# VH-VL binders against q9nrl2r1430to1533: the designs that were tried, part 33

Target 1, 104 residues: q9nrl2r1430to1533
Amino acid sequence: GGVHELSAFEQLVVELVRHDDSWPFLKLVSKIQVPDYYDIIKKPIALNIIREKVNKCEYKLASEFIDDIELMFSNCFEYNPRNTSEAKAGTRLQAFFHIQAQKL

## First folded at step 17 (VH-VL)

Design kk44
Fold by OpenDDE, look of step 19:
Structure kk44 (fold): chain C 104 residues (1-104), chain A 123 residues (1-123), chain B 107 residues (1-107)
Amino acid sequence: as target 1 above (104 residues)
Amino acid sequence: QVQLVQPGAEVKKPGTSVKLSCKASGYTFTSYWMHWVRQAPGQGLEWIGEINPRGGTTNYNQKFQGRATLTVDKSTSTAYMELSSLRSEDTAVYYCARGTEWFQKPGLYFDYWGQGTLLTVSS
Amino acid sequence: DIVMTQSPDSLAMSLGERVTLNCKASQSVKSYVSWYQQKPGQSPKLLIYGASNRATGVPDRFSGSGSATDFTLTISSVQAEDVADYHCQQYYSYPYTFGQGTKLEIK
């Protein structure tokens, strides 16, 4: 499974990016727009970074890929209160991810 | 140019339902959030909900949860808001308003508004 | 829900005067505030977003400032066409909420 697994990661990232609720996760949070973000979030990550890691074959195990995706959601929920649009989007996108990840 | 066209008025009895339309033109309909906001006579603005026409994702003001339903028809670039169990306090002008692009934070702004539909609920 | 309170409820100004409209949030909304202008018998029009960003086509006499709970819309030199209701709105959390509005008239 190395080549097949890599393709699965690529496809899953594509599906995540295309999802309606991907907008909080497409790229790293802007420090200009959110000045205190990086004071709170110490391991920032986004779908574009994850996509690059996939393209560079940096994920040797599915668990490593899943860990980065979960980190992305964890960051969102750590910074954003429950009733923010970011948190609501994250909740739905994570649910979608969990369903798709079962196919890996 | 961007246009959001709404019917002028609707008259309904209490307990009934209404489905208001908002026809969009002048831009890619599926690329922008669509919001619904109402304004009772002489009052401020009240946000009802938002819909992403791209995939159909919605978020509602809990005040209207279960009573308001947002939908879209992509083929006609038309957004709809259905409000059920109407009561007299639902009397208001109902606006549709274009929001941000789908890849942006919703709610940031409403940059184009329909002319509004006056809904009158009376026995 | 986050309550947005505007002040004053109404004011009358002379042409050319500086106008200051205030909006206070019941809790911090960071900089997630927009301002709208609504002329009599018309739909609202976007003026400011993100607390301080002027929307396209908006005259430079309009400016927005503030953060956390206190926000201000300023008209450096009020014009006759500025007669309208002005609404502030927060989009920090659901539901998005508006102030009750401020009515601006010309003396």
Scores: ipSAE 0.886, ipTM 0.948, lowest interface PAE 0.5, mean pLDDT 96
Fold by ESMFold2, fold request of step 20:
Structure kk44 (fold): chain C 104 residues (1-104), chain A 123 residues (1-123), chain B 107 residues (1-107)
Amino acid sequence: as target 1 above (104 residues)
Amino acid sequence: QVQLVQPGAEVKKPGTSVKLSCKASGYTFTSYWMHWVRQAPGQGLEWIGEINPRGGTTNYNQKFQGRATLTVDKSTSTAYMELSSLRSEDTAVYYCARGTEWFQKPGLYFDYWGQGTLLTVSS
Amino acid sequence: DIVMTQSPDSLAMSLGERVTLNCKASQSVKSYVSWYQQKPGQSPKLLIYGASNRATGVPDRFSGSGSATDFTLTISSVQAEDVADYHCQQYYSYPYTFGQGTKLEIK
């Protein structure tokens, strides 16, 4: 919604990007590096895309922003088994996100 | 020139602890994962764990969970591995190895290795 | 843990021969395999990552291939300086694991 919410969304995205465990989520998964990813994940999303949507004021409700962030983590856990580096990073970054999102 | 410098040898008694160092130079220390790998005499290589020096995030081989502790000192570009409750089975060469940049999958490759520290655990 | 099993344990080759070293994973690791060369008394050196990508400075006689569970390292024309132990490693899942190694000698 308003300027306050958009500033909060931007701050949260910045904190996520700065986190050590953001590395799997910075940009969309490469089809060249991971050929079967887009056969399994139908709604791909990444932090650079979410940040651009915040910059363009494309989120009308806080729930829409939160849904995109949670979709990002859900995609990670759907594609990656639990003992992979991506899943471990996703688990820690999601926990960090939930703590920061309480400030919204 | 990338360089990882480790002390040559350590001798310890069972039940004690050791803290091994790895001094990095020739690159931006906080931009790359650091790994620790050991090799017992006549045995293969065994991955101990990794640390992201950027924010200190660690991942451990469960075999060493609770005994191994990885840390860094960013101001001296030095990585440390502490191993507690030493046993004779811990006798090995311990390597530090530089991994990929922090924004890539860790473990993808270890492109620079220290020369290793020979840890001998004996009575 | 994913077990990486290398074969043969050792082999002796004549100079100039083609060598194939095998590495089998106990479950699929996709293409997340690297190969390391370790000469006597030295630390390992990276040869191949991502199953088939040569690391910087590695001669083109070294090549890697494979996916899922079966991986190979090929030396197209073995040279005297290739005497070493060779290790495969998976980085698909924790803990990262190495094969036991293959020792390459010259006859």
Scores: ipSAE 0.757, ipTM 0.918, lowest interface PAE 1.1, mean pLDDT 94
Fold by OpenDDE, second read of step 18:
Structure kk44 (fold): chain C 104 residues (1-104), chain A 123 residues (1-123), chain B 107 residues (1-107)
Amino acid sequence: as target 1 above (104 residues)
Amino acid sequence: QVQLVQPGAEVKKPGTSVKLSCKASGYTFTSYWMHWVRQAPGQGLEWIGEINPRGGTTNYNQKFQGRATLTVDKSTSTAYMELSSLRSEDTAVYYCARGTEWFQKPGLYFDYWGQGTLLTVSS
Amino acid sequence: DIVMTQSPDSLAMSLGERVTLNCKASQSVKSYVSWYQQKPGQSPKLLIYGASNRATGVPDRFSGSGSATDFTLTISSVQAEDVADYHCQQYYSYPYTFGQGTKLEIK
């Protein structure tokens, strides 16, 4: 049910945030630090935003939750070349997410 | 009062391995990335790798092709770098250096450094 | 790997003079550059990060500037205690790489 899914989403977000490779995704990219980020990334998202959506029960389906998480990773890989620390962290965190998402 | 304490020197033969230690104090050991950087005599600095002591995540300079292994002992707040298949070119001062907090971009800066361990590799 | 080339290799300046150290990246590293000071027989010390941010405790005579491929460390009025090697470093991509260093001496 909805309550069960909500708890699962919450727990998964907690696990993602606690992961060593969460640092690129904890909050939105700073426009001051990365001036061209929002010229390239049109649908910015971060774990704090996803957590807020979970808390507000904005996800009706697991697929919607997964879509936002995948968007977060997609943004990272779109902006960051493969050999950047962001991309490397994203690769590992996404792999972790895919394993955990199977439990949803 | 952040301190990173390293042994003064190590002498090794080619083909052997060495495990260098870096004991951290004055801060929460698991909250900051730890980096290893070496400096050959009269040369510039060379980054070896980084480790997040919190969960053990590592990134390496591929130049070392798996010869370098970074580990930590949380109970003693000690970081280790093991370098195998030593060669004369590995002769250098090896530094451990504290990086950013775990929730920050690694590599942004190294704000505290150990005094370094002089590794001499000679037959 | 991204190559960081510093210039000059060495320079000798008089006390109070303005010192300019250059660092050039083989490709754009955006603003992901840090500078370190290494005095003789000592470990490196952080001066600048993010190309232009002065680290805590660093005198205001030190400043960093630049973006993409060209970066500069400036000492507005060099002091005797500034005798050291200076290293630039990029952290845009793995592996992090340093310049070969610039040796600063006082006449």
Scores: ipSAE 0.889, ipTM 0.948, lowest interface PAE 0.5, mean pLDDT 96
Fold by ESMFold2, fold request of step 20:
Structure kk44 (fold): chain C 104 residues (1-104), chain A 123 residues (1-123), chain B 107 residues (1-107)
Amino acid sequence: as target 1 above (104 residues)
Amino acid sequence: QVQLVQPGAEVKKPGTSVKLSCKASGYTFTSYWMHWVRQAPGQGLEWIGEINPRGGTTNYNQKFQGRATLTVDKSTSTAYMELSSLRSEDTAVYYCARGTEWFQKPGLYFDYWGQGTLLTVSS
Amino acid sequence: DIVMTQSPDSLAMSLGERVTLNCKASQSVKSYVSWYQQKPGQSPKLLIYGASNRATGVPDRFSGSGSATDFTLTISSVQAEDVADYHCQQYYSYPYTFGQGTKLEIK
């Protein structure tokens, strides 16, 4: 939507990127380092991609922005078992996101 | 010249606590995960936990959950590991080890190790 | 917990021989294995990470391979300074676990 919403999306993405647990989500997973990832995850997404979409005003609704963030977390939990470092990071960052998203 | 400096030894009685230190130098302390690993005499290595000094995020081996506490002091570039309710089987050399940069998978490697602190727990 | 089982427990080799040390995980750890060298009385030193990547300053005679559950550390031509314990470690899932070690001696 509007300019104020885009600023709020931008602020939220910045907060997510700065969080300690952002490390699995900063960039798309490397196919070379994780060869089977793209066999399992059909809609890959990462914070750098979401940040680019915010900067280019590609989100028409706040729900579209939230859906991309939630997709990012669901991909993490679909690919990674619960006791991996990625899943633990995802759980904590998602909880942080839910708290921050209530400000939208 | 990355260095991790630990005190040489500590002696404690069962039921007490100890707080071990690891002073880092030669690199940006807040940019790298820090790990703690112990080795009982004549035994293998056992991972205790990790801390991201950037924001203080920790992950623990569940064996030590509730007994081990990892902290950092950014101003002195020092990592700490506190172990409570000590038992004789906690007698071991305790190492701090530098992990990867914060934006990488923790545990990928431990590239620099302290010389270790020998903790002896006995009556 | 993922158990990492190393074999053999110990071995003695002549200088210049090729050595293969084995590490087996109780379940798949993909390629998330590192190898450490620990000389007597010293702290561990990183040799290999990601199953096959040699760490900085590690001689070319050290190489790693494997995936899923079966991993090897190979020393192509054993030198006197290679006398040490060798540990594999998985970092795929918590808790990170080490193998019990393999002691390498020169005969």
Scores: ipSAE 0.757, ipTM 0.918, lowest interface PAE 1.2, mean pLDDT 94
Fold by OpenDDE, fold request of step 20:
Structure kk44 (fold): chain C 104 residues (1-104), chain A 123 residues (1-123), chain B 107 residues (1-107)
Amino acid sequence: as target 1 above (104 residues)
Amino acid sequence: QVQLVQPGAEVKKPGTSVKLSCKASGYTFTSYWMHWVRQAPGQGLEWIGEINPRGGTTNYNQKFQGRATLTVDKSTSTAYMELSSLRSEDTAVYYCARGTEWFQKPGLYFDYWGQGTLLTVSS
Amino acid sequence: DIVMTQSPDSLAMSLGERVTLNCKASQSVKSYVSWYQQKPGQSPKLLIYGASNRATGVPDRFSGSGSATDFTLTISSVQAEDVADYHCQQYYSYPYTFGQGTKLEIK
């Protein structure tokens, strides 16, 4: 049910944040540090935003939650070439997410 | 005070392996990336790899992929680099260097360095 | 791999002169460049990160500039203690790579 899913979403976000490869995703990319980021990425998202949405019960379906997480990774791979530290971290974190998402 | 302590020297034969240590102190060991960089005599610096002591995540220079293994011992705040199938070209000073915090972009800088271990590979 | 090429390989300057060290990347590395100073017989020391940010404790005579492929480390007034090898490094992509170094001496 909804309550169960909410708890599962919360737990999964916690696990993602604790992961070694979470550093690119903890908060929105700084426009000061990456001036062209928002010229390329039109739907920015990060784990802190996703956590807020979870806390506000904005996710009614697991698919909605998963979509936001996948968007986060998609943004990373769209902006960062494959051999960057961001992309490498994203690849591993996404793999971890896919495994953990099976619990949803 | 942040300190990275390394043994002074190692002498090895070609084809053997060596495991170099880097004892960290003066900071939270698991909160910072640890990097390994070598420098052949009279040459520039060469990045070997990095490890996040927090969870053990590693990234390697593909040049050393399969030969270099980075590990940590959290209980002793010690980082290790093992290099196998040693060659004469592996003769160099090997540095451990502290990187950024785990929640920051790795590689941004190496702000503290060990004194380095001179590895000599000769028959 | 991204190749970092430093120039010159070596130079000798008089005390108080302005020193300019160059580093060129084989492809754009944005501003992801750091500079290190390595005095004889010592480990490298961080000078600049993010192309233009001085590390803590670094004298203000040191400055970094550049973006994309061309980077410069400048010493506004070189001092005797600045005798060292200087290394640039990119961290845009794996593997991180260094230049071959520039040796700075005082005449």
Scores: ipSAE 0.905, ipTM 0.953, lowest interface PAE 0.5, mean pLDDT 96

Design kk44
Fold by OpenDDE, fold request of step 20:
Structure kk44 (fold): chain C 104 residues (1-104), chain A 123 residues (1-123), chain B 107 residues (1-107)
Amino acid sequence: as target 1 above (104 residues)
Amino acid sequence: QVQLVQPGAEVKKPGTSVKLSCKASGYTFTSYWMHWVRQAPGQGLEWIGEINPRGGTTNYNQKFQGRATLTVDKSTSTAYMELSSLRSEDTAVYYCARGTEWFQKPGLYFDYWGQGTLLTVSS
Amino acid sequence: DIVMTQSPDSLAMSLGERVTLNCKASQSVKSYVSWYQQKPGQSPKLLIYGASNRATGVPDRFSGSGSATDFTLTISSVQAEDVADYHCQQYYSYPYTFGQGTKLEIK
């Protein structure tokens, strides 16, 4: 149920954060470091935000949680060309996520 | 003090393989990316690859993909670079270099370098 | 691969002069450029990262600037100990690539 899903979401976020390829996703992209990021990405999101939403029980359905995670990856791939370190990390992390998400 | 210690030299014949070591000290080995860069005599620097010692994640220069293998031994804080199918063009000084922390963009900088290992590939 | 082209290949300067080293990328690398100093017989040393950030312990006379494709390393007043090869490097995309280097000598 809801409690079980909440715990599963929390654990999955922990696993994502601990992953070697989490560095692009830990926090929102800095506008100082990437001035044009928010001109392109209109729905920014990061693992710390998702973690906060989990802690606040804002996800009522697994699909909502998954949608936010997928949005995070979508943003990465939209902004970063395929051969960038961000995109490479995102690709591997997303694959990891898809495997783990099957357990939800 | 951060130190990266490498052997001085290796001599190999074409077609063989070599495994170069880089012993790190003075910092938390698993918290920083480790990079490998080589420099042929009188030439510029060439990036080979990077490894995250935390989980072993690697990224390679495609030029070396399948021929270079980066590994780490966390128990000894030692990074390794194995290069197979050696050719004369692989003759160079091979550096290990500490990169950014695991939560930062890799490649941002290499702030500490080993003294390098001179690899000579000759018949 | 992104090609980094440095200029000049070599230069000789008098003590105290302003030195300007250039690095041009074959395509935009935004501000993802670092500079290294390599003295004869030594390993490279980090000078600048993120195009304009001076590394810890680097003298104030060293500065970096530029964006997109054109980058510059400046030594405001060159000293004898600055004799070295200087390398620029991009980390915008894999593989990370270096320029061919610029050799700085003192007259």
Scores: ipSAE 0.903, ipTM 0.952, lowest interface PAE 0.5, mean pLDDT 96
Fold by ESMFold2, look of step 19:
Structure kk44 (fold): chain C 104 residues (1-104), chain A 123 residues (1-123), chain B 107 residues (1-107)
Amino acid sequence: as target 1 above (104 residues)
Amino acid sequence: QVQLVQPGAEVKKPGTSVKLSCKASGYTFTSYWMHWVRQAPGQGLEWIGEINPRGGTTNYNQKFQGRATLTVDKSTSTAYMELSSLRSEDTAVYYCARGTEWFQKPGLYFDYWGQGTLLTVSS
Amino acid sequence: DIVMTQSPDSLAMSLGERVTLNCKASQSVKSYVSWYQQKPGQSPKLLIYGASNRATGVPDRFSGSGSATDFTLTISSVQAEDVADYHCQQYYSYPYTFGQGTKLEIK
């Protein structure tokens, strides 16, 4: 929805990518490195894909953008036990996202 | 050439603190995780924690949570580990070790290690 | 904490023999295991990561295998310079933990 929202989505994605805890989310999980991932996670998503969707103006509502970001975190918590580095990173990045999303 | 330079030894009394340094060179300091690992004499290796020099994010072995503090100085490419409330059981060699690049799982490998600082805690 | 148990504690081998070192995790760590060599008086050196990937500069005689809970480091033909302690480590979950080590000597 509108030029202002697209700029806000872009800024938010840039902030997420810059965060130390973005590393599990930068690109899709490799099936070669993690063979069972796509047996468990049926709607994979990552920051590079979300960033491309913002660049192509594929989000019509802020809720659609927020849903993709929350899906990304939900996938992380579904696949990874709580004591893994991925889950710890996801918890902190999600908290950061919730603070930044108030600007939308 | 990647190098991690640590002072050779420190001697401290129980109940005090120590701040150990690790000077990095030969690579982009902020692009890699830094880890700290200790080894008591004749014992195995024990992971203490990790820090991402990009934004300062830390993860600690819960055994050291509240006693160990990891920091970095980006301007000097130096990592620090402060250990408080020292006791004789803290006598060990303390290594810094370079981890993976920021976009990878942080514990994947420790490919370069400092020579270690021998910390002796004795009255 | 995930306990990594290495076996044997020590062994003595003749030059050229095949050496197999074992590492068992107390629960699955998938393939998130690395192996380190530590020569007397030196800091550890990375040999293997991701259970089976040889680090740069590591001779071909070193190989790693395993998944889940059971991992091995193999030296196909042991050399005099291989005298060291060998450590496995899991990085699947916090805290990262090392095995107690295996000491390799030459007879």
Scores: ipSAE 0.743, ipTM 0.914, lowest interface PAE 1.1, mean pLDDT 93

Design kk59
Fold by OpenDDE, look of step 19:
Structure kk59 (fold): chain C 104 residues (1-104), chain A 123 residues (1-123), chain B 107 residues (1-107)
Amino acid sequence: as target 1 above (104 residues)
Amino acid sequence: QVQLVQPGAEVKKPGTSVKLSCKASGYTFTSYWMHWVRQAPGQGLEWIGEINPRGGTTNYNQKFQGRATLTVDKSTSTAYMELSSLRSEDTAVYYCARGTEWFSKPGLYFDYWGQGTLLTVSS
Amino acid sequence: DIVMTQSPDSLAMSLGERVTLNCKASQSIKSYVSWYQQKPGQSPKLLIYGASNRATGVPDRFSGSGSATDFTLTISSVQAEDVADYHCQQYYSYPYTFGQGTKLEIK
């Protein structure tokens, strides 16, 4: 199911990007705006990067795609305290992702 | 030009509910967070909550959790804040204020404000 | 909740003087501070965001500085139209919170 699976990943990324709570995840965190981010987060990732990987057919398994998405959320929760807007957005977006991922 | 229009005043009795409106114009209503802030007489500002009119996502000050409900009507570009179980200490001017774009960090700033609605809660 | 404490509570200045308003956070909030001006009988107006960025249309006599817990709003040469309450606000975490405000008057 390579082509079919690829389309599913692409569609899921589109849905994630369009979600209200996608704003923390659209692009990599700016080092200028958050100077200490990359001292803490060692595997930075964002939806635009994941989208590119999908477009380049770099995901051979659904588990690989899911792992990158989970990494994105993990990074958010590692850096951002619980009551920050980033963490709150991440919590809701992750819940949405988990529901959508079950359809893969 | 961006405008947020609110009714001038509301008078309510304790224990009742009120639903305040905020009519937005001059910009794409669904593209910006909308915030609600109140100010008791002679006091500072207090943040109540925010809503993303695009998808309806909300965040509340826990102080108002369960009593405040934020909604929007996209067709009329109007934001609403309903506050239930009113108390005398809820007497304040209630402002709606436009926040950042939906794809940006909320809370960064409130760049346009309504004129506020004075809510008086008294027996 | 993060407490924002402004100082002084009020001050009276002469025209042309330099005005310094302070805002202290109960914990580090990086640079996630905004300042608002509220003239008598009016709604608040955005002055500064991100601790040091001046909002569109704001006179250059207004400036913001600070980081972590201590923040300052400065008016290099106070004018008569600057009579107002000034509010600082943090957006580091929920709930967003404001200081109690500083009242600026002209002598």
Scores: ipSAE 0.869, ipTM 0.944, lowest interface PAE 0.5, mean pLDDT 96

Design kk62
Fold by OpenDDE, look of step 19:
Structure kk62 (fold): chain C 104 residues (1-104), chain A 123 residues (1-123), chain B 107 residues (1-107)
Amino acid sequence: as target 1 above (104 residues)
Amino acid sequence: QVQLVQPGAEVKKPGTSVKLSCKASGYTFTSYWMHWVRQAPGQGLEWIGEINPRGGTTNYNQKFQGRATLTVDKSTSTAYMELSSLRSEDTAVYYCARGTEWFSKPGLYFDYWGQGTLLTVSS
Amino acid sequence: DIVMTQSPDSLAMSLGERVTLNCKASQSVKTYVSWYQQKPGQSPKLLIYGASNRATGVPDRFSGSGSATDFTLTISSVQAEDVADYHCQQYYSYPYTFGQGTKLEIK
C-alpha cells in the first residue's frame, strides 16, 4: 500500500494543480501582496508544499494527506469572503478534490 | 500583436437571443481569462462575466445569471457570449476583453479589448 | 454589490494643468482597483492596475494612488490627447464593478 498510495497522492496533486481553479493554491500567499494574511492564517499551506511532502513520503496515511488539503481550503475560506474569486475557485476545486479523494 | 475582433453590430427584437463572437489572435487563447463588458449609450461599463478558455470555468454577474452564457471554441480561438430574453435595456456596446493569465487572479486588469459590438434591441 | 462612485462627473481643464480624478468604493476593496481611459469612439484602454501600477506603454504623467475606499487617478500635466472618459474598476469581489465614469475635456 505505501508505494501505491504515494502514487495516488502524487497523481491527485497533479490533477489539482492542473485544475482551472488552482491559481489561489499553487504557492503560499505573498506577504507583500497580502500584508495581513499571516496575521489571520496560522497554518499556511499550498499545493507546492503538499507536493513536496508527498515526494518526501511524509504522508503515512491518506487521512494526513486529506487533512492538509482540507486545511488549504479552510484557510482560503477563512481569509476570503464568499464572493471573492479566491473563494469561488476554492469552492469548485474542493468539490473536485472530494470527488477525486473518493478514489483513494 | 494581440487582437480581439468583434462584429460591428447586431439588431434584435425583444424576447429573442443573440450570440456575440470575439475572435482572438496574437497570443495563446487558452492561457488568459476572457471577459465580457457592456456599455449602454452614454453610460458606464458593466461587467457581465468571465471564462477561462483552458477548462471552461465561468463566473457571472448575477444580474445576468441565467440569461448570459459564455463559451469558447478553442479550435478557432473564439469566445462567445449568448444573451437570451433580450430587452430594450440590453441595448449597448458589448466588449470582449482579455484578462490575466489562467494561473493568476482574474479581474486584475483587462489589457486588450475588442472594438465592441453594438447590440440594438427594439421592436 | 460594491458601488464605485467617481467624481467629478465631468471637468474641463487647460493644457498643462494637473488633473485629479476620484473614485470611492462603497466598502473596502483594498488595492484591487484599475483605471481605464476611453477616448471618443474607442474601446477602453488600461492605465492603472492594483491602484498604483502603471500599465505598459502608459505615459508617466499618469499615476494612481489610494487604498480601501478612496482612489485617485492623477494626470500631472494634461495633454490634448488625454481627452477621454476615465473609468475606475474594483476586482475585490464579484461582480466586478465600474464607476460611472469621468469625462475629461480640454478648454
Scores: ipSAE 0.840, ipTM 0.935, lowest interface PAE 0.6, mean pLDDT 96

